VHH binders against Homocysteine S-methyltransferase 2 (SAM4). Designs and how they scored, part 36

Target 1, 325 residues: Homocysteine S-methyltransferase 2 (SAM4), of Saccharomyces cerevisiae (q08985)
Amino acid sequence: MARLPLKQFLADNPKKVLVLDGGQGTELENRGIKVANPVWSTIPFISESFWSDESSANRKIVKEMFNDFLNAGAEILMTTTYQTSYKSVSENTPIRTLSEYNNLLNRIVDFSRNCIGEDKYLIGCIGPWGAHICREFTGDYGAEPENIDFYQYFKPQLENFNKNDKLDLIGFETIPNIHELKAILSWDESILSRPFYIGLSVHEHGVLRDGTTMEEIAQVIKDLGDKINPNFSFLGINCVSFNQSPDILESLHQALPNMALLAYPNSGEVYDTEKKIWLPNSDKLNSWDTVVKQYISSGARIIGGCCRTSPKDIQEISAAVKKYT
Short names: E, the ipSAE of ESMFold2; O, the ipSAE of OpenDDE; V2, 0.75 times the mean of E and O plus 0.25 times the DockQ between their complexes.

## First folded at step 25 (VHH; framework vhh_lunsekimig_d3)

Design z2 (from w5 with Y53W R100F; at its last look DockQ between E and O 0.01; V2 from the best seeds 0.00; counts 0 for: pae O 4.2 > 2, placed apart)
Fold by ESMFold2, look of step 25:
Structure z2 (fold): chain B 325 residues (1-325), chain A 119 residues (1-119)
Amino acid sequence: as target 1 above (325 residues)
Amino acid sequence: EVQLVESGGGVVQPGGSLRLSCAASGSTFSEYALYWYRQAAGIERELIATIQWGGYTYYVDSVKGRFTISRDNSENTMYLQMNSLRAEDTGLYYCAARTFRWGDETDYWGQGTLVTVSS
C-alpha cells in the first residue's frame, strides 16, 4: 500500500479530494515561535541548534504542528518554505552560499517528510516574488513588473525542488501579479519537471491583487493552450477571504471548466489592534461544511486552509470532504 | 493610530541631490516594513523603494543606484537619499508602513512631500 505517484493517484481516483494542512506560519507563532522576520516561518530552521540539539524546543514545536495537522486529517502537507527563496535566505541569515542553501532546503524537506511519513503527499511550497518585500497582498511590484527576472529569483529553489524525490508537488502560492503568473506559465519541463500548481492571491472583489480580472487570467491560460508545461496540474486560490472564496473559485471554474482547481482560504478572524490578537468574526456567513461543499462542486481537488487555520479547522474540512465525496 | 509625516521635499536642479525623511509619531518603525512611493502628475502612485525589518532593501530599476533608503530605529525615522535627480523624478513622495501580520492587507500612509526637479 505504498504511496502512488501523485499524478497516477489522481488519474486513478478522479473524484478524490485531498485535504491539505493549514496555516503553518500563524500556527507556529501561536505555539511560541516568532515568525515575523524576513524569512517568515522558516526562521526556526535557520539555527543549527534546531538540527543538533535533541532537546530543541523549536524542533518539538514544529514536529507537534505537523503531527496535529496529520491527526486532524491532512493527506497532503507543505514544507515550511513560503519565504525561503535564495535571495531572502542569503541576504537575511548566516546561510549565504548555494551549498549552504541547498543543505538548508534538503534538511527542511527531510524533516517534513520524516514528520508526515511515506504515506502522505508533500508539497514544496514556494511563495511569490512579492513576499520578500511584503507586497503579495497588493501585487504592486513597481511600474514595470514585466522587467523583473522572476526565473533568476526562483532558480536556486526550483533547481533544488526539481531534484528532491521526497516532494510530490511544487506549489507556487499567493501569486498576486499577472507578470509573475505569465513567467511561471512560460517555464518548460526543464525548469519545472514535477507536478505543480499556481495559487492566486485574489482581492475580495474577485480580481488578482494587481487588478487583473479572472477572465484575463483565464484568457492567458487559454491562449497558451498546448504550450503550457504538462506538469501544470492545478490552478486555484489561497490566502483569500473565507466568505468570498467559493464565488471566486466558481468564477475560475466557469472560465476554465476543464482545469483542476484547489482552494485554501484564510480563516474568518479579525485582528484586534489594541489587544494584538486575532478574534472570531461573528459576521462569518459560511461554515467549513458549506464552503467545502461549494469548492467540491466547483471542481476542487485539494482543499485546505491558509492564514490562521488551525488543526481544528482542518478537522472540519476533512469531515466535510468525507461527507461530500 | 500610526501617523507618518514626510519632510525634506523641495526644488532641485537636474543632477542634484535631496534627502527625504519619514517620521512616525504614533508608533515605532521597528515594527514595520517601510516603503517609499512616488506619484507624478496624472499617474498612479508607484512603489520605488522598501526597507524591511532586518534592513533588507529593494529598489525599482528606475531609481536603482541613485536612491538609497535607510532607517534609524532609534529616531523612528526612515530616509530616502536621492542623488543624480532627473526631471522624471518630479512628483509627490509618500512614505508607507506595513506590519507583518499574516493576511493583513493594511498599509499606513503619509500625506506626501513634493519634489520638483527643474532647471
Scores: ipSAE 0.471, ipTM 0.788, lowest interface PAE 2.3, mean pLDDT 88
Fold by OpenDDE, look of step 25:
Structure z2 (fold): chain B 325 residues (1-325), chain A 119 residues (1-119)
Amino acid sequence: as target 1 above (325 residues)
Amino acid sequence: EVQLVESGGGVVQPGGSLRLSCAASGSTFSEYALYWYRQAAGIERELIATIQWGGYTYYVDSVKGRFTISRDNSENTMYLQMNSLRAEDTGLYYCAARTFRWGDETDYWGQGTLVTVSS
């Protein structure tokens, strides 16, 4: 029932690759929860009935989602807190105080832990600064991104997650901007005291959404030297094109050969920015088997799915991981 | 705008089967989540099944194991295979399509097709 600390587990098992869950938002949407709101997949947790009524439909849906990902082979799962910054929550929900906000996060983490059990790993999911203004896919943070106080944005959620021993890993997902990346990487253990990873929002051309190259990102990390937060555990890519994801991850591996990587791409569908919808991609070039094999060769230690991926996709990922590890 | 047209309704005996179709206009059928609703006399319209763009399906308990929802994106058509029909399945069946775009949601409805289950 007990699990080893994630770092210890991976150190003790150098060939182990953890299977991550898939598109939680997608699954919740498919299951009838309206995630098209400012707090995205957090929305079911905003209602008090979720907590007070065991027969809550949304409660059942969320439980079933976790269960389906578990059954598909997920070994590490995320809290549904991508768009659950204090800013987003306080501005768009009846939760208006830090106390209420902390209570919400605690409840979500507790609920998630209960859903997945003690033997599975749990990621505290944190979306990028740009998510609250829907720019995680453009990386456009305005004319003065260097002046954005990223810490203040992340602080409430980060402080909560740092204190929560039910979390095994903090995930900064879908980071699209180099200034945000630099900010996160500048935080020492007093600010970021738990193991964490950074998922990069990467364009199909292999650059960060703001145009920053993987080499430039690597140089930023290299320049930190011994000042890097020792809790920085993984770098990788998420919410990225399925077809380009292997080459992108390999480029990171080449630039940072000693860095443990992670990858959870989109299902292969393409996002139409004009229509703001996901469209089927008839040009899916690879299978999960091929892609997973490539990820492993590139040093990935966590592999999963992002937008539009399903438990079925995770099952395929799981099968491939078992095959190649 | 998408137009939906249901067909396949009719009179069937208890235990019988029907297959409903919902044909959609346009070329973006794959972008829509699809739904079957039904409305019995004197009762509010109820959701009975859905198939999402990604293939996820949901059924209300009363039709589980008897009804199967499917879609053919190449034909812009959704289907509802109804087996082991019961008297309580009688009603006007509607297909609906929902498109989700960030911040925007649009629903389209068919005119309905009548299903009558009677001895």
Scores: ipSAE 0.029, ipTM 0.363, lowest interface PAE 4.2, mean pLDDT 91
ESMFold2 (binder alone), look of step 25: mean pLDDT 78; pTM 0.774

Design z3 (from w5 with Y53W R100Y; at its last look DockQ between E and O 0.03; V2 from the best seeds 0.00; counts 0 for: pae O 5.4 > 2, grease 24.5 > 24.2, placed apart)
Fold by ESMFold2, look of step 25:
Structure z3 (fold): chain B 325 residues (1-325), chain A 119 residues (1-119)
Amino acid sequence: as target 1 above (325 residues)
Amino acid sequence: EVQLVESGGGVVQPGGSLRLSCAASGSTFSEYALYWYRQAAGIERELIATIQWGGYTYYVDSVKGRFTISRDNSENTMYLQMNSLRAEDTGLYYCAARTYRWGDETDYWGQGTLVTVSS
């Protein structure tokens, strides 16, 4: 048969840890698709030739990326929609109307599902509000971030994803700002009717990019208590420092011991400015084996990679998950 | 790395206008997301405006409608046109840049230019 609903599957298999895919944007760039633009890794899907031309080089590249992550052991994978908000798309591409936007999202989800099959889980990925101004790694949303209407920004994408039964989980990735976090946590089932997770963008010093502590985040969640949308399924960290990520995840575990967690850090390479290449970090304190073991001990249920993580990295993660579960 | 130099600050009466410039030495702004920040005395720097690749702009509410950010990629220069200036606009104005390179989290900063709005 096809797959069980994600929540039921994990409840029925309390020791199971799902292997997530890796850094889709970096993989696309390394395979020849330029992703540094206002819609990031969504860029290949904007052109109608991607959809209509069976010989499209970009379509072949994206299909091969999904296949490579599947072959590496990924069991849950993401749509390539980090920066596919209606504002980003309608203001920076020829796709302008809500109808055109909904068609784009439907086609991306359908394409992704077709690539991974019916027996894998699919996350509808949503980048943070700050991504449209490249502030997701600072959390700096201006002087009054509490006045930002986050719901209006996300609404077209949320309404589309809520209706799409090919998605198993909605992922709010790389959230760097406490006010955005509070907004997402305030949305009830009428706004977020699918299981969802929140991935935090955390500085190497162990605080949210805007300076909020993990303890303060935990207190926000505790204060909401049973008012929290029951679809809130995971809290975690993504696109964070490889070496610091186990300690950060453990701090969340200590503050919220009953919360299901997830983690997908950046790769630990260092950039050689003279050779203009990424090199292995000789000062790297951890391996994927060590990091995954620590994540599992901290209660992580989904483990993968973010920026610069390749199918080879996912293969290492998969091996470690099998070893420690 | 890129070096950023602001200019155009000065003393102006309320209701007046100034244009700030941010020049990059030996670089092109076409590859950067560009930002203006301001810092009033005793307060942390705050983002006030940004212009992204492709011309997309965002302004915080306190300056929206009065300030205009723009870029001239052929001159490697970003501008902030500041109209209808108010006393609360007084502060040190910084330009900042970030590359669109995947995985690069580095911000580059200028040293700032002072704007004083007083009668």
Scores: ipSAE 0.395, ipTM 0.752, lowest interface PAE 2.9, mean pLDDT 88
Fold by OpenDDE, look of step 25:
Structure z3 (fold): chain B 325 residues (1-325), chain A 119 residues (1-119)
Amino acid sequence: as target 1 above (325 residues)
Amino acid sequence: EVQLVESGGGVVQPGGSLRLSCAASGSTFSEYALYWYRQAAGIERELIATIQWGGYTYYVDSVKGRFTISRDNSENTMYLQMNSLRAEDTGLYYCAARTYRWGDETDYWGQGTLVTVSS
């Protein structure tokens, strides 16, 4: 059955909060796919056997991942294209042409749509510029971040997603730098013609990874005024500390009370930058029930999980959403 | 660095059971994906089961329904419960641990424990 356009659906259902899926990369890795590669969770799709062989193990794994998130209560899901920029793909895979690249994206979106069905919403996932150089968690884009041509980096993937009617939302995830944020927000409808959201990469001190405050971010948005892209639908936080995520989201809500927000934090584990591993966090302060309640109070309309979250986490999120909406 | 030590191997009759253990050194056991491999005489080492850090398990077809992989993170130990053993299960069983870090993959291997299924 055909779904309502996302914007219409949310307008018609002002109390509805959509449950987002969880850590796709985590699940794929947990299921045996080596995502520790330059294109991360895109890796299973790079192989032609994924497409030509219905018995492909990786094909089965990806299908099962989607299915498990659906069964957990996910209502909006992402394509596994976080690290699927043309730059990353063309530099690190046998796919070297824009045509091949577009074919890849089309296939991934088609496959994802088929996995989740027509009644669920699909996000075209786009990682930050910094992801291709592993700086989405530092926000350090070098000495001249203002001179980075972010559009050229995003253009191939963005143009493809803009044309794909199987996508309901474009997601700029884990944006760690104010210059990148400004660039994205500067694009008009001719560049960004579909509903989109921006997920901020925020460290535990409540500032963007590059040190920018939520108030400063809010001011950037406010300063745009009527020049803001009308397709800008959500602002939020992702890949953020579980414990600090409620306060961080609330700070955004206070600064932008009319902005629909989204939140999908990490599971509560802590990333050790020295060891480059996720460590259990013995100091997980809140439950999903508590955190979800707080998100809803802060204006969140989409809630899910990010790194290290599982279908089980999504079940808890789903249960909490139902409880408080 | 993680050291892995297998134990529990031995001689068992067809239809019998064995429980293998793999003890790991270190304090970060929960961060590792764990694997059981086996190598029969004249045959290449093969993966037979895995349990990932999050608890996901996988079994090769030949051991499905008979073998159960588990882990106890508090004891830094992985187990392989082997039931309904067959002659073809004979081999040297290895435990392995893999960690995925940003851009890095590291594997650790045990020395193996011998399982002999013989009447």
Scores: ipSAE 0.027, ipTM 0.315, lowest interface PAE 5.4, mean pLDDT 91
ESMFold2 (binder alone), look of step 25: mean pLDDT 78; pTM 0.781

Design z4 (from v6 with T50K; at its last look DockQ between E and O 0.02; V2 from the best seeds 0.00; counts 0 for: pae E 17.3 > 2, placed apart)
Fold by OpenDDE, look of step 25:
Structure z4 (fold): chain B 325 residues (1-325), chain A 119 residues (1-119)
Amino acid sequence: as target 1 above (325 residues)
Amino acid sequence: EVQLVESGGGVVQPGGSLRLSCAASGSTFSEYALYWYRQAAGIERELIAKINYGGYTYYVDSVKGRFTISRDNSENTMYLQMNSLRAEDTGLYYCAARTRRWGDETDYWGQGTLVTVSS
């Protein structure tokens, strides 16, 4: 076997912290792929030419992105499938059948695996329910969020990923709503049969986007007790403010001291309206070195970057991880 | 790309009220954090109110308790209710929008609307 199962690997290496990749969408956009579309970073994979033409420019770009993150020190990487729900794909692309959809996902996972190699870990990335309606950052799922059938939304992608042994971890990213969180956590092994993590979309004030506190989230998990899915492997924060991310993660650690955590915050860049460029955030309170150290102290086992983070950021993260582990 | 258009500015006496509007077009309004800036004569533009991506509101101290920022996603419009206006509130008010969506490296700005508080 080219790699140990992730759970075993981390158990055998209790001090190991895995370096996650960064902003894939950002990199793709910077490299010429328009990700501002309903299926975001999966857009290059929608074109048949991506698969039929080895000389495809988009194919080359995606490969180079993975390669650059690998070179930066990423040890666990994501499929570009954040906005690749069946609902989003079937409503916004020529792919209209479940069969076609499954084929797409299989191709993406295969391609991703080939890009990163057998020694690296691969996350099947799943965006939140709110992503398809652009509410992953507000957490506002309407007047009756408790009545949303979250499973039906996730089911096509989840079933596909559950069957794919090229994936090491399923990632529910940027979950902004407590009802969605509860739904995911209610699924047993028959529904969610692979190791998975939940990344929380957390407000800068340290609460879930819908206003739910970390303590409340912790209580939900505690209340599940032995009913919790044994595959639930990590809880953490993503697409969160860089400055507040350490305190937020620590709050989770305090509430759930035995939970393995993960963190991949935003870069915190600031747009200069005069120069029309993104600049380092002058209000950035910490360096990657400091933040990574804090994450590790808070029980993080996976650390990476989210929006607008680059291979350079991942390199800094990697260096810091090596320094403190 | 989103276009922003401010309205509602004008002349008002101290202690008076104004409601500014910022109408957005061209994009999904809910994807954006929203900002109100103002610029007084001879002074650098300053952030005065914000609705972040999570829907939470923030205010600078000078406007707390007097100004209220809000949004109506159904109308693609942001508002700034300004009460108890003071002379020092005089300035050009700008709305701005920013998205965290990957690849969008542009802040969107309105043209500004003038607010004059004068006795």
Scores: ipSAE 0.010, ipTM 0.294, lowest interface PAE 9.1, mean pLDDT 91
Fold by ESMFold2, look of step 25:
Structure z4 (fold): chain B 325 residues (1-325), chain A 119 residues (1-119)
Amino acid sequence: as target 1 above (325 residues)
Amino acid sequence: EVQLVESGGGVVQPGGSLRLSCAASGSTFSEYALYWYRQAAGIERELIAKINYGGYTYYVDSVKGRFTISRDNSENTMYLQMNSLRAEDTGLYYCAARTRRWGDETDYWGQGTLVTVSS
């Protein structure tokens, strides 16, 4: 193959930091795709015309987005599957059966791999349980979050991604709740058989959206010790302004110094969870140069952007990574 | 600064119930994650339950299903309902609060309330 397994590549290149792509959902929105719907950025893939018509405007837009992130310096990219759980798709689109769902995922992964080529890494992106109920930015999973069957929710997407060798990494993004984190960490290789990471949804004050501290999260991981699935490859943060995220990542590094980390913050705009829209934030922002330098110092191995980060932002991230590594 | 005062401790028989309260002064509870710790004689305090800003709860396995933590932010009070008490639950029970502020790792502690489970 044109690329080494991701873990081997990073082990062979201990100072290498991979540049991740940016905010696909908001980027597609800026290019004219109406993403304000229950499956978010997956919406263009739902129509058969996307697949059957080589001149599809939506197909061109998605291809151009991938190409623009590649040209900006992205080395690891995500499938456009943040809100593509079986429950979200089957409840909100004409795709109803598990067979239809698996075909959808297979086509999305194949399309994404074709867009990025064989020498780039591809993440199978999985959003949190809270994304289905618009709670990923509050972490409020109700009165009995310990009774939620997270495995049943994730199972169809996980089983599909586990089989797909076009993916290099599975990413659980934007995890806002300690019970969901614990559930994912409890899954052994029989459930989660591919390399994976967990990205935490962090409030600007440095706690998980449900209020759990980074120290408490680190303690959960330490308590599991050698029982953790050996495919657990990275811990990280996303869905926070990049101004606040360096201190958060450093606190994780201090608590878990041997853990490979990742970071992909948003541009600092505020998300309205009821309206599913981004609102301006008038606060001053740090430069990507400063933030990336701090992430590297804290041991980050993958750095990119989340909501509202454009190819221009990724270009700045890429330049900073080259400068400081 | 937050000042925390526990109440409700006492002597109870095995299998009995007890409700602890933690009252706050000096700041609004809504800005804090809240905790109950237990300390048996001669050992380090252990976390037994916590409740975050949004009402999410966590319990250690030894008390899960028997203890319930709750908060009433309008009254600046946190509670621990303890059911099916056992001899090993005997100890000093502390409430604690940790600020949600960026980079502020200050923990605030109450003085503790004694729970004795004895026949």
Scores: ipSAE 0.000, ipTM 0.148, lowest interface PAE 17.3, mean pLDDT 84
ESMFold2 (binder alone), look of step 25: mean pLDDT 79; pTM 0.791

Design z5 (from w4 with T50R; at its last look DockQ between E and O 0.01; V2 from the best seeds 0.00; counts 0 for: pae O 15.5 > 2, placed apart)
Fold by OpenDDE, look of step 25:
Structure z5 (fold): chain B 325 residues (1-325), chain A 119 residues (1-119)
Amino acid sequence: as target 1 above (325 residues)
Amino acid sequence: EVQLVESGGGVVQPGGSLRLSCAASGSTFSEYALYWYRQAAGIERELIARINYGGYTYYVDSVKGRFTISRDNSENTMYLQMNSLRAEDTGLYYCAARTRYWGDETDYWGQGTLVTVSS
């Protein structure tokens, strides 16, 4: 039997919290795929052999990744398309036409759906504008961020995802800049015709990477009032510090008490930008159990993991969700 | 659940005007975003105008400046004022409604009203 529409499912189950998958890029990297490339975790899908050869190692790896997250308890999963903008793909791969690009996205979505099955929810993952220039963690979009044509950047991927019935949700992940946020929120149903969420890239200090406060973000949303896209379904935080994530989410909850929220923080490890490695965080203060409980109390309806999270982390998240819902 | 009934279609000469109506019943009208679609012969149905629950409007380029979508929540009715009609505007016009609540992709549709622009 086909899954219920996401909204219906959540409405019918008001206490239900969906478990999101974890760090896909992390898992792929751990399993031998070099994700440190311009299109990141999309890289295995660029090769035709991925599609034509059932014995493809990368094909098996991606399947196993999805399977492991499923086994860990994930109920909603993402396509590996964070850095799969037309701009990034066309500039860094042999794919040069919109037709080829659309074919790629369709294949990825189809593959992902086949991996997770019909009873699980699938997110079309879209990285921020800043991702193509590695600024999703700084939020520095230059001197005139308000003049950036964000729509043109997102348009090819967004149009594709809007048409794909195999997707249940479109996810704008790791948005680090208020102007980008405003742009996304300004799009009407003709541009965003499917349910979508926005994940904020938030600094440890509890502000958007560009320095914007959660209160300011909330005010932007409040100011939109009834002009807001009715498909705007979730607001939340991702790729954020594990330790600060509960307080940050709570701040959003306080400012927007009726907004369904989501949270998928990093594992707690610390990225060394100089060494380009992840280090254990000796300052991890909380367990997944504690953090998940806090998320739930703050109105989170989707909880998962981001960078450096593993199926094991998702298992812990899943257990905690079951415990508190 | 909401029921939608279109009216106002007919035959008009190029340059003429029509006003379509979409009457809604069965639910709180103000809770829905409202849409006008049209379908020409042999062509896929296309969105031409939208007014959301807050009254914010959208138009496709081909109708911008000629068509006006509006809603009267007190009367549970949506309107489409069509001016400067062209032959290419010919088609079956549908009204649709979608709740303002997030994640709900359920659309309610009318039966359609035919608009024919011909000399």
Scores: ipSAE 0.000, ipTM 0.187, lowest interface PAE 15.5, mean pLDDT 91
Fold by ESMFold2, look of step 25:
Structure z5 (fold): chain B 325 residues (1-325), chain A 119 residues (1-119)
Amino acid sequence: as target 1 above (325 residues)
Amino acid sequence: EVQLVESGGGVVQPGGSLRLSCAASGSTFSEYALYWYRQAAGIERELIARINYGGYTYYVDSVKGRFTISRDNSENTMYLQMNSLRAEDTGLYYCAARTRYWGDETDYWGQGTLVTVSS
């Protein structure tokens, strides 16, 4: 028995909204895994003891995280691969060759699929080019962003994910930069042969981290028209302010009314990128119930959580999705 | 706490040029995406150009090829070079700044500088 291809499932069920999991990296951190490193939440998978020792504490923690999100109502879940580019792994771990890297990715995907079963959808997650810069650089894309070869950066992870039939969707998460967005949108089916989405990282005031407006993003997509890779399945927002996310998603909906959308905001805390800490958010008016209702009204088909969202948050999201669909 | 002051506006004939400046005080200007907006009498402000933290630019179609936005972070100053000016470019020009960091609730705006293209 196999699950329907994701695109077919959603076409056959036009009112269905899938519940996505939450913030894996911060959830693993809260459960005792030290994720502050160049490969972030992928760190437990680097150690051979994770794979060889059935009593591995890290393996138990990761398995319990997946189970907790499933029990909370998640229907589509992500591989733990946000900062798992070949560059990040080969430069910062004992895993150096493409062969070793492909084995790592295969094992991570297989582990994730085994945790969630055959009936749930699995996203192969790819973080932005900027993720490795945030560990090594000051937070911009360097002197000549238009000349960055984004494809060569993503290629090893993307080629692995393209051929892995345990994945249902490829996710380019937390894209903060217009040149990176344009690069991904320029890739045809020979480069991106599986369904994929692009998640935008948007400042609280409604612009990409690089300052690009939502109008400019919409115009880039409109200008491409029928040239866009038909596997481009969703546009959305992630790693964004909880309180501002409904208005941001609605602005995308108004500019691109026929685009299937997704959203998974942070848990309402605010991340201070200079201090690298989460700060309190005093806005008590918004709840997951209110936010999810607004997302559904804006045409979202996948809704979940990003940083610091727990299985409890996903349970609230799941309840709201059932209520409003 | 960022204060923005525009200058360089004035009266110019169609086809002429002007260079607007936006000087900032109160913090490191390099931490901001910077914008030029314009407002004709009686209508809403419209975005016309943006330059982000790394120098990447955006222009609305009506000014593309005629206007150039730039920044000098060492002088905390942003510029708008306006060439081939047209009557429809007449308006009050504002600079604005927005931070790259999460949790900053404030956009900063200048007071505006008037550009009049006399046709």
Scores: ipSAE 0.000, ipTM 0.217, lowest interface PAE 14.4, mean pLDDT 84
ESMFold2 (binder alone), look of step 25: mean pLDDT 79; pTM 0.787

